# Designs tried in a protein design chat: miniprotein binders against q96jn8r1131to1294. Part 215

Target 1, 164 residues: q96jn8r1131to1294
Amino acid sequence: TLEFLENHGKNILLSNGNRTATRVASYNQGIVVINQPLVPQLLVQVRIDFLNRQWTSSLVLGVITCAPERLNFPASACALKRAAWLLRGRGVFHNGLKICEKFGPNLDTCPEGTILGLRLDSSGGLHLHVNGVDQGVAVPDVPQPCHALVDLYGQCEQVTIVNP
Below, E stands for the ipSAE of ESMFold2; O stands for the ipSAE of OpenDDE; V2 stands for 0.75 times the mean of E and O plus 0.25 times the DockQ between their complexes.

## First folded at step 18 (miniprotein)

Design X105 (at its last look DockQ between E and O 0.94; V2 from the best seeds 0.85)
Fold by OpenDDE base, look of step 18:
Structure X105 (fold): chain B 164 residues (1-164), chain A 83 residues (1-83)
Amino acid sequence: as target 1 above (164 residues)
Amino acid sequence: SKEDLAKKLIELYKKALELVEKGASEEEIRKLLEEVVKIAKKSGDLYLIDYAKLALEEFERGDLDDLRYYIKLALMYAKELLE
């Protein structure tokens, strides 16, 4: 089953069989990684459970291609310098650098209840799903194996892995 | 305003890079980066803050390449805020 790994950001508390991640302090230190690597046709989805509007910005969603079990997580996903493809706001980032200005909806403005999904296609393209709707290919060729990463950042204080 | 602070940060980051290239004293560069962090905090923008902290951290570790990396990210982001 899909779960968040025990190796996570310092401000994260896991619950619900490790399917729910809650950031319990500050605005950062909220990175979590899903245990199973993405494989073609597997749709991994998380639901935004709670937003705290005290903060600006919101969750970052993406994939990493390094071993997540041994990763020393930085305070935020923006600090990842290698092996990272991230969706932040409306942008797509690779190792911190923006490679696409406008893609899909603005993650910073997604309301509670929004379900965000990641899926690899047969050609290695990483797709974003929003509330079940395929938004297209965010990253055309992602190295495998890779793991889905969620940074509970800023407003986003809780997410839950949900089944399709 | 946030925009004014973003502009100021851009200037300071450019100055920081200049000091690094000229071989300025460690103390001078440190003080500049600490000022960057303070100004970023005033902005309230989380990414301005985080990039500033990361830049200072890398400098303190002596990794100038990663310092330049985060300054680059910070500059790009700050410029986007002004668009």
Scores: ipSAE 0.839, ipTM 0.930, lowest interface PAE 0.6, mean pLDDT 96
Fold by ESMFold2, look of step 18:
Structure X105 (fold): chain B 164 residues (1-164), chain A 83 residues (1-83)
Amino acid sequence: as target 1 above (164 residues)
Amino acid sequence: SKEDLAKKLIELYKKALELVEKGASEEEIRKLLEEVVKIAKKSGDLYLIDYAKLALEEFERGDLDDLRYYIKLALMYAKELLE
């Protein structure tokens, strides 16, 4: 069963059997990681539960290839300098550097209730799903093992893991 | 306003890189980076704020390579806001 890992950002409280993550302060310190690595048959989905429109920018999704159990997370995902591929706004970033200007929807505009999914295809490509619809390959050839990561950044204050 | 602040940040970041290159005093560089943080906070833009804080933090650690790295990211982001 998928859960958020107990090692997470300082402003996160886990609830609902560690399937719900809430950022309870500030705009950052909200990185969470899914407790199982992605494998080709696994679709990890989270629902955006709460947004606070006071903030600019919203959540970041992605994968990290470092072992996440003892990793010291930075305050914000934009400071992940290695082992990370991130979907931010409409861009795809690798270790802080934008590698694709435009992919899929703008994550900064996804409303409450949106279900966002990540999975690997058989070629190691990372796919984004939005409300059950595959948006295509965001990142080719992601190294394995990797774990899905969500940064409850800015507007995004709560997400919940949901079944595909 | 946010656009004007982004333009100011670009100017200040370029000046910071010049000061680092010519070996200006730590006090002069620190003061400039603190001004960058203040202006970024005034903008209310979270990425402008985060990159400014990261740049100052790396300067305080004495890590000039990472200081340049975060200035580069900040410049790219600020330019995108203006385009």
Scores: ipSAE 0.792, ipTM 0.902, lowest interface PAE 0.7, mean pLDDT 92
ESMFold2 (binder alone), look of step 18: mean pLDDT 87; pTM 0.836

Design X106 (at its last look DockQ between E and O 0.92; V2 from the best seeds 0.85)
Fold by ESMFold2, look of step 18:
Structure X106 (fold): chain B 164 residues (1-164), chain A 83 residues (1-83)
Amino acid sequence: as target 1 above (164 residues)
Amino acid sequence: SKEDLAKKLIELYKKALELVEKGASEEEIRKLLEEVVKIAKKSGDLYLIDYAKLALEEFERGDLDDLRYYIKLALIYAKELLE
């Protein structure tokens, strides 16, 4: 059963059997990680439940290769300098640096109800799904094991893990 | 405007890198980075704010490599806002 891991950003409250994460303060301290590593063809999906459009940016989605159970998360995913591949806005970032300018939709404009998915293909490529539609390979050959991460940043105040 | 604040931040970040290179006093560098944080907060742009806070934090830790790293990320982001 996919759940958000108990080790998470300090502004997160978990509910719904740890399948829902809510950021209850500020604009950051909202990193959550799925409790199982990605394995090829496992599709991890989260639904954007609540947005606060007063903020200029929204959620970040991606993977880390460090073991997450006792990791000290930074306040914001932009400070993940090691072992991280992140989708932010329209960009793909590796360890803080943009490696692709445009991939998939702009995450900063996705509305409430959007379902975002991550999976690995057989070659270790990381795929983004948006409302059931595969956007292709965001990151080729991600090292395994890797762990799906969501930063409930800025606009994004709640996400829920949903079945494919 | 946000564009005017981003231009100001670019100037201040370049000055901060210059001061670090020439070994200026900690007081001078810290005051400049604190000004960067104030201007970033006025912009209301969350990544401008976070990069500014991270730069000041790394300076206060004495980690000049990470200070330069976050200044470079901030410069890239601020320039993209102007394009």
Scores: ipSAE 0.820, ipTM 0.914, lowest interface PAE 0.7, mean pLDDT 93
Fold by OpenDDE base, look of step 18:
Structure X106 (fold): chain B 164 residues (1-164), chain A 83 residues (1-83)
Amino acid sequence: as target 1 above (164 residues)
Amino acid sequence: SKEDLAKKLIELYKKALELVEKGASEEEIRKLLEEVVKIAKKSGDLYLIDYAKLALEEFERGDLDDLRYYIKLALIYAKELLE
């Protein structure tokens, strides 16, 4: 089953069989990684459960291609300098650098209840799904194996892995 | 304003890079980066804050390449805020 790994950001509390991640302090230190690597046709989805509007910005969603079990997580996803493809706001980032200005909806403005999904296609393209709708290929060729990463950042204080 | 602070940060980051290239004293560069962090905090923008902190951390570790990396990211982001 899909769960968040025990290796996570310092401000994260896991619950619900490790399917729910809650950031319990500050605005950062909220990175979590899903245990199973993405494989073609597997749709991994998380639901935004709670937003705290005290903060600006919101969750970052993406994939990493390094071993997540041994990763020393930085305070935020923006600090990842290698092996990272991230969706932040409307942008797509690779190792911190923006490679696409406008893609899909603005993650910073997604309301509670929004379900965000990641899926690899047969050609290695990483797709974003929003509330079940395929938004297209965010990253055309992602190295495998890779793991889905969620940074509970800023407003986003809780997410839950949900089944399709 | 946030925009004014972003402009100031851009100026300071450019100055920081200049000091690094000129081989300025460690103390001078450190003080500048600490000022960057303070100004970023005033802005309230989380990414301005985080990039500033990361830049300072890398400098303290002696990794000038990663310092330049985060300054680059900070500059890009700050400029985008002004668009």
Scores: ipSAE 0.846, ipTM 0.932, lowest interface PAE 0.6, mean pLDDT 96
ESMFold2 (binder alone), look of step 18: mean pLDDT 87; pTM 0.842

Design X107 (at its last look DockQ between E and O 0.90; V2 from the best seeds 0.83)
Fold by OpenDDE base, look of step 18:
Structure X107 (fold): chain B 164 residues (1-164), chain A 83 residues (1-83)
Amino acid sequence: as target 1 above (164 residues)
Amino acid sequence: SKEDLAKKLIELYKKALELVEKGASEEEIRKLLEEVVKIAKKSGDLYLIDYAKLALEEFERGDLDDLRYYIKIALLYAKELLE
């Protein structure tokens, strides 16, 4: 089953069989990684459970291609310098650099209840799903194996892995 | 304003790179980066803050390559805020 790994950001509390991640302090230190690597046709989805509007910005969603079990997580996903493809706001980032200005909806303005999904296609393209709708290929060729990453950042204080 | 602070940060980051290239003293560069952090905090923008902190941390670790990396990212982000 899909769960968040025990290796996570310092401000994260896991619950619900490690399917729910809650950031319990500050605005950062909220990175979590899903245990199973993405494989073609597997749709991994998380639901935004709670937003705290005290903060600006919101969750970052993406994939990493390094071993997540041994990763020393930085305070935020924006600090990942290698092996990272991230969706932040409307942008797509690779190793910290924006490679696409406008893609899909603005993650910073997604309301509670929004379900965000990641899926690899047969050609290695990483797709974003929003509330079940395929938004297209965010990253055309992602190295495998890779793991889905969620940074509970800023407003986003809780997410839950949900089944398709 | 946030925009004014972003502009100031851009200037300071450029100055930081200049100091590094000229071989300025460690103390001078440190003070500049600490000022960057302070100004970023005033902006309230989380990514301005985080990039500033990361730049300072890399400098303190003595990794100038990663310092340049985060300054580059911070510059790009700050410029985007002004668009």
Scores: ipSAE 0.841, ipTM 0.931, lowest interface PAE 0.6, mean pLDDT 96
Fold by ESMFold2, look of step 18:
Structure X107 (fold): chain B 164 residues (1-164), chain A 83 residues (1-83)
Amino acid sequence: as target 1 above (164 residues)
Amino acid sequence: SKEDLAKKLIELYKKALELVEKGASEEEIRKLLEEVVKIAKKSGDLYLIDYAKLALEEFERGDLDDLRYYIKIALLYAKELLE
């Protein structure tokens, strides 16, 4: 069963058998990681449950290649270095640097109920799914092993892992 | 406006890089970075706020390479807001 790791951002409360993550304070300290590494046959999906539109930006979605169980997460995903590839707003980021100007939809505009998915293809490419629709390859050569990561940043206050 | 504050932050970040390059006093640089944080908070833009805080934190840690790194990222982000 896919679950969020107990090692997570300080403002996260896990519930629903560790399948739901809620940010209970502020706008940050909301990083969560899926407990299993991605493999080509695994589609990890989360549903956006609750948004608070008072904030300027929303969730970040991506992968991390360092072992997540004991990692000291930064306050926000934007401070993740070398070990992360992130989908943020309209862009794809690595080590704080935008490596693709526009990929898929703008994550800051996804409404409550949106289901976002991550999977690796047979070539090691990272795919984004939006409401069941494959958006193509976001990152062509993600190092393995890697884990799916969500930062419940800004507007995004709750997500739930859902089955494909 | 948020646009006006972003323009001010760009000016302050460029000045901060110049002061670091010239070896200006620690207090002069800290005062400038604290003003950057204050202006970023007034903007209400979360990434402007986070980059400002990260820059000040790296300065306080004495890591000038990471200070320059976060200033450069903050500049790129602030310029994108104006486009």
Scores: ipSAE 0.781, ipTM 0.899, lowest interface PAE 0.8, mean pLDDT 92
ESMFold2 (binder alone), look of step 18: mean pLDDT 86; pTM 0.833

Design X108 (at its last look DockQ between E and O 0.90; V2 from the best seeds 0.84)
Fold by ESMFold2, look of step 18:
Structure X108 (fold): chain B 164 residues (1-164), chain A 83 residues (1-83)
Amino acid sequence: as target 1 above (164 residues)
Amino acid sequence: SKEDLAKKLIELYKKALELVEKGASEEEIRKLLEEVVKIAKKSGDLYLIDYAKLALEEFERGDLDDLRYYIKMALLYAKELLE
């Protein structure tokens, strides 16, 4: 069963059997990680449950290749400057540098109810799914093991892990 | 406007890189980075704010490589806002 790790951002409250993450303060300190590494047969999906339109930006979705159980997370995913591939806005970032200007939808405009998914293909390509629709390969060859990460940043105050 | 503030931040970040390259005093660089944080907060843009705060934090730690890194990230982001 997929759950968010107990090691998470300081502003996160876990609930619903650790399948729901809520950011309870500020705009950041909201990084959460899924409790199993990605493997090709595993689709990790989260639903955006609550957005606060007070903020200018929204969630970040991606993977890290560092072991997450005891990692000291930065306040915001934009400070993940190594071992990280992140989808932010419409861009794809590797270690904080944009490597693709436009991939998939703009995450900053995804409404409540949107289901976002991550999976690896057999070649190690990282795929984004949006409401069940594969957006293609965001990152062509991600090292394994890698761990799915969500930053409940800005507008995004709650997400829930949902089954495929 | 956010765009006017982004232009101001680009100017200030370029000055900060120049001062770091020349080995300017810590007091001069700190004052400039504190102004960057102030302007970023006025913009209300979360990434402008985060990069500004991260740059100042790395400067305070004496980590000039990470200071340059966050200035670079901030410049790239601010330029994107103008397009």
Scores: ipSAE 0.833, ipTM 0.922, lowest interface PAE 0.6, mean pLDDT 93
Fold by OpenDDE base, look of step 18:
Structure X108 (fold): chain B 164 residues (1-164), chain A 83 residues (1-83)
Amino acid sequence: as target 1 above (164 residues)
Amino acid sequence: SKEDLAKKLIELYKKALELVEKGASEEEIRKLLEEVVKIAKKSGDLYLIDYAKLALEEFERGDLDDLRYYIKMALLYAKELLE
């Protein structure tokens, strides 16, 4: 089953069989990684459960290609300088560098209840799904194996892994 | 305003890069980056804050390449805030 790994950001509390991640302090230290690597045709989805609007920005969603069990997580996804493809706001980032200006909806403005999904296609393209709708290929060729990553950043204080 | 602070940060980051290239004293560069952090905090924008903190950390570690990296990221982000 899909769960968040026990290796996570310092401000994260896992619950619900490790399917729910809650950031219980500050605005950062909220990175979590899903245990199962992405494989073609597997749709991994998380639901935004709670937003705290005292903060700016919101969750970052993406994938990492390094071993997540041994990763020393930085305070935020913006400090991931290697092996990372991230969706932040409307932008796509690779190892911290913005490679696409406008893609899909603005993650910073997604309301509570929004379901965000990641899926690899047969050619290694990483797709973003929003509320079940395929937004297209965010990253054309992602190395495998890779793991889905969520940074509970800023406004985003809780997410839950949900099944398709 | 947040926009004014973003503009100020852009100026300070450019100055920081100039000081690095000219071989300015470590203390002078440190003080500038600390000012950047303070101004970023005033903005309340989390990424302005985080990029500023990361830039200062990299400088303190002596990694000028990563310092330039985070300054670049901060500049890009600050410009986007002004669009």
Scores: ipSAE 0.822, ipTM 0.923, lowest interface PAE 0.6, mean pLDDT 96
ESMFold2 (binder alone), look of step 18: mean pLDDT 87; pTM 0.834

Design X109 (at its last read DockQ between E and O 0.92; V2 from the best seeds 0.87)
Fold by ESMFold2, last read:
Structure X109 (fold): chain B 164 residues (1-164), chain A 83 residues (1-83)
Amino acid sequence: as target 1 above (164 residues)
Amino acid sequence: SKEDLAKKLIELYKKALELVEKGASEEEIRKLLEEVVKIAKQSGDLYLIDYAKLALEEFERGDLDDLRYYIKLALLYAKELLE
């Protein structure tokens, strides 16, 4: 079963059999990683449970290719300078720099209840799903193994892993 | 306004890069980066805040390459806010 990894941001509390992550302080220190690498047949989905709209910006979703069990996560995903492809706001970022101006919805405006999914296609392309709808290829050829990551940033205070 | 604060941050970041290139004193650069953090916090924009904090942290660590890197990211983001 998919769970959030025990190694996570300092402001995260795991619950619900490690399927729910809550940011319990501040606006950052909220990085979580799924406990298994992403493989072509695996769809990883999280639901946005709680938002605090008083913060600017919201969650970040993506992948890292470093083994996550021993990483010292930065305070915020924007500081991931290596081995990271991130969906942030309207854009796609690779190692801190924007590589695509617009892909899928604006993550900063996704409401509570939104289900966001990540999967690899047969060519190694990273797909975003939004409420069950495939948004297409965000990143054409992601190195494997890679690990699904969520940063409970700013507005986003809780997410839960849900089944496809 | 947020736009006025973003314009100020751009000015201060450009000055910080100039001071680093000229080899200005550690204290002069630190004071400037601390002002950047203050203004970023005033804006309430979380990415302006994070990039400002990261820039100051890398300067305090003595990592001028990463300082320049985060200033670049901050400038790109601040310019987007003005477009």
Scores: ipSAE 0.845, ipTM 0.926, lowest interface PAE 0.6, mean pLDDT 93
Fold by OpenDDE base, fold request of step 19:
Structure X109 (fold): chain B 164 residues (1-164), chain A 83 residues (1-83)
Amino acid sequence: as target 1 above (164 residues)
Amino acid sequence: SKEDLAKKLIELYKKALELVEKGASEEEIRKLLEEVVKIAKQSGDLYLIDYAKLALEEFERGDLDDLRYYIKLALLYAKELLE
């Protein structure tokens, strides 16, 4: 089953069989990683459960290609300087550098209840899904194996893994 | 304003890079990066804050390459805020 790993950001509490992640303090230290690596045609989805409007920005979504089980997570995904492809706002980032300025919807403005998905296609392209709709290829060639990463950042205080 | 603070941060980051390249004292560079963190906090922008903290942390660890890297990211972000 898909679950968040026990190795997570310091402000995260897991519940619901490790399928729900809640950031219980501050605006950061909220990185979680899904246990199973992404495989082609498998859609992995998380739902935004709660937003706290006292903060700016919102969740970051993407993948890492390093082993997540013993990774020392930084306070925020923006600190990842290797093996990371991230969706932040409308931008796509590789190891912190923006490689695409305008992709898909703005993650910072997604309301509660939004379901965000990641899927690898047969050519290694990473797709973003929003409420079940394929937004296209965010990253054309992602190394495998890779794991889905969610940074409960800023406004985003809770997410839950959901089935397609 | 937030924009004014972003502009100031850009100037300070450029100065920090200059000091590093000139081989300035650790104390001088540290003081500058601490000021960067202070100003970033005043802006209230979370990413300005986080990049500033990262830069200072890497400097304190003695990793100048990573320092340069995070300053680069910070500069790019700050400039985007002004667009």
Scores: ipSAE 0.872, ipTM 0.942, lowest interface PAE 0.5, mean pLDDT 96
ESMFold2, look of step 18: ipSAE 0.841; ipTM 0.924
ESMFold2 (binder alone), look of step 18: mean pLDDT 86; pTM 0.833
OpenDDE base, look of step 18: ipSAE 0.860; ipTM 0.936
ESMFold2, fold request of step 19: ipSAE 0.839, 0.838, 0.845; ipTM 0.922, 0.921, 0.925
ESMFold2 (binder alone), fold request of step 19: mean pLDDT 87, 87, 87; pTM 0.844, 0.840, 0.841
OpenDDE base, fold request of step 19: ipSAE 0.866, 0.870; ipTM 0.940, 0.941
ESMFold2, last read: ipSAE 0.831, 0.840; ipTM 0.920, 0.925
ESMFold2 (binder alone), last read: mean pLDDT 87, 87, 87; pTM 0.842, 0.845, 0.844
OpenDDE base, last read: ipSAE 0.870, 0.868, 0.870; ipTM 0.941, 0.940, 0.941

Design X110 (at its last look DockQ between E and O 0.90; V2 from the best seeds 0.86)
Fold by ESMFold2, look of step 18:
Order: structure tokens, then C-alpha cells, then sequence
Structure X110 (fold): chain B 164 residues (1-164), chain A 83 residues (1-83)
């Protein structure tokens, strides 16, 4: 069963059988990771449940390639380095640097109810799905194993894992 | 405005890189990075705030490589805000 790992950001409260993550303070310390590595047949989907538009930026979505159970996560995903590929705003980031200027929708403007999905293809390409629509390959060759990651950053205060 | 604060941050970050490169005193660099954090908080932009905090934190740890890393990320982000 897909769940968020108990190792998560300090401002996260897990509920709903660890399928719902809520950021209960501040604007960061909200990193959560899915409990299983991505494999080609696995589509991990989360729904944006609550947004607070007072903040300037919103959630970050991506993958990490190191074992997440014992990691000491940074306060914000922007501090993740070589082990992470991140979808942020309209860009794709690796090692802090934008490697694609425009991919998919602007995550900072996705409304409540948006369902965001991550999937690996058979070649290790990372795909983003938005409300059931494949946006194509964000990252062509992600090392495996990797885990899906969500940073409940800024505007994003709650997400829930949903079935495809 | 946020744009005026972003321009000021770019100036201060460039100065910070120069001070680090020439080996300026820790007190001079610390005061500059503290001003960067203050201005970033005034902007209300979360990534400006996070990069400023990360830069100061790495300086306080004595990690000049990561200090330079976060300053460069901050400069790239601030420049995009103005474009």
C-alpha cells in the first residue's frame, strides 16, 4: 500500500493511514517521501487538498535516488543536491540548477483538487501526469532505485495519495 | 517593491562573492550576509528567503564552497524574477 514514510519534514503531520500529509507550521519543513521506490508499472498520484495563497510559491514534486528511511532532510527541497530531480514552478531542477525551462504546468498555480502523478518508464524516464494527462518525460534517465518526493512548500498545506 | 529588493540582493550577493574570494574578514562577510537575510525577508519571496538563510547558515558552518553554491543559486533565481 502506498503511504508516506514516517521519516519526513518536521512540520508534517501524517494522517489517513499515512496517506495524507499536512504541513502544520511555517512555510517549509514539509518534505514527504513515498514508501516504495518507483518501478515502471507504478504510478504515484497525490491530490492537492489545501492551499494557502498568502505564500509566493507552492509544492515541489520529484524523486530522490538515495535511501530515504534514514536521511536528514533539509528544510526545503531547494537544498537537495545530486540525489534529487525536482519539478518546481514550470522548471525541472537537478543539483539546484534548472535543466529544463518549461515542462508541464506551473506548479505554483495549480489549484486545490489537482492530481499530480509521477511514473518511471521502462528506460528510466520520469513522467509527470496532471489530472490524468501524461506531460511527457521530465528527466530522461533517472538512476534507480528512486522514491517519489513531495515538498509541501509555501502554498501547499495538504496532499493525499490517491489511486490511479 | 519586490523587484527593487531583488535588485539590491543581486548587488549584495555579488559583493559577498568578491569578499569571500579575496578572503575578507569573517565579521565583514557575516554582516553582509545578515543584511541579505533581512532584505530577503522584507521581499516576502520564499526562495529569496531560503537561499539567503542557506547562504548564511553555510557561512556560519565554515563551508565556503556551499556558501558560494547558494549565492549562485540565489543570483540565478533573483535574475529570473526581474526578467
Amino acid sequence: as target 1 above (164 residues)
Amino acid sequence: SKEDLAKKLIELYKKALELVEKGASEEEIRKLLEEVVKIARRSGDLYLIDYAKLALEEFERGDLDDLRYYIKLALLYAKELLE
Scores: ipSAE 0.827, ipTM 0.917, lowest interface PAE 0.7, mean pLDDT 93
Fold by OpenDDE base, look of step 18:
Structure X110 (fold): chain B 164 residues (1-164), chain A 83 residues (1-83)
Amino acid sequence: as target 1 above (164 residues)
Amino acid sequence: SKEDLAKKLIELYKKALELVEKGASEEEIRKLLEEVVKIARRSGDLYLIDYAKLALEEFERGDLDDLRYYIKLALLYAKELLE
């Protein structure tokens, strides 16, 4: 069963069998990691449940290749200096540096109800899915094992893991 | 305006790097980075704020490499805001 790990950002409250993450304070400290590592053919999806328009920016989605259970999470995903491939806005980031300017839809403007998915293909390519539509390879070769990461940042205050 | 603040931040970050390279006093660099945080807060841009905080934090920890790292990220982001 896919769940968020108990090791999470300080402002996160888990519920619904650890399938729902809610940021209950401020705009940050909202990083969560999904328990099972990504493997080929596994589609991991989260739904944006609630947006708070008083903030700017929105969730960051990606993967980490370090052990998530012992990770000391920074206040935001942008602080991750290693082992991180992230989708932020329309950009793809590796260890903080933008490696792709425009990829897929702008995550900062995805409305509530949007379902975002991550999937590894057989070649190690990381795919983004949006509402069930494969947006293509965001990262061509991701080291394995890796875990899906969601940063409930800015506007994004709640997400839920959903089955494909 | 937000753009004006972004421009100011770029200027200050470049100054910060210069001070580090010249071996300026810790107090002088700290005050500059604290000013950066204040200006970033006024912008209301979350990533401007976060990069500024991270830069100051790394400086206080004495990690100049990571300080340069976050200043680099901040500069890239601020410049992007002006495009």
Scores: ipSAE 0.857, ipTM 0.935, lowest interface PAE 0.5, mean pLDDT 96
ESMFold2 (binder alone), look of step 18: mean pLDDT 87; pTM 0.838

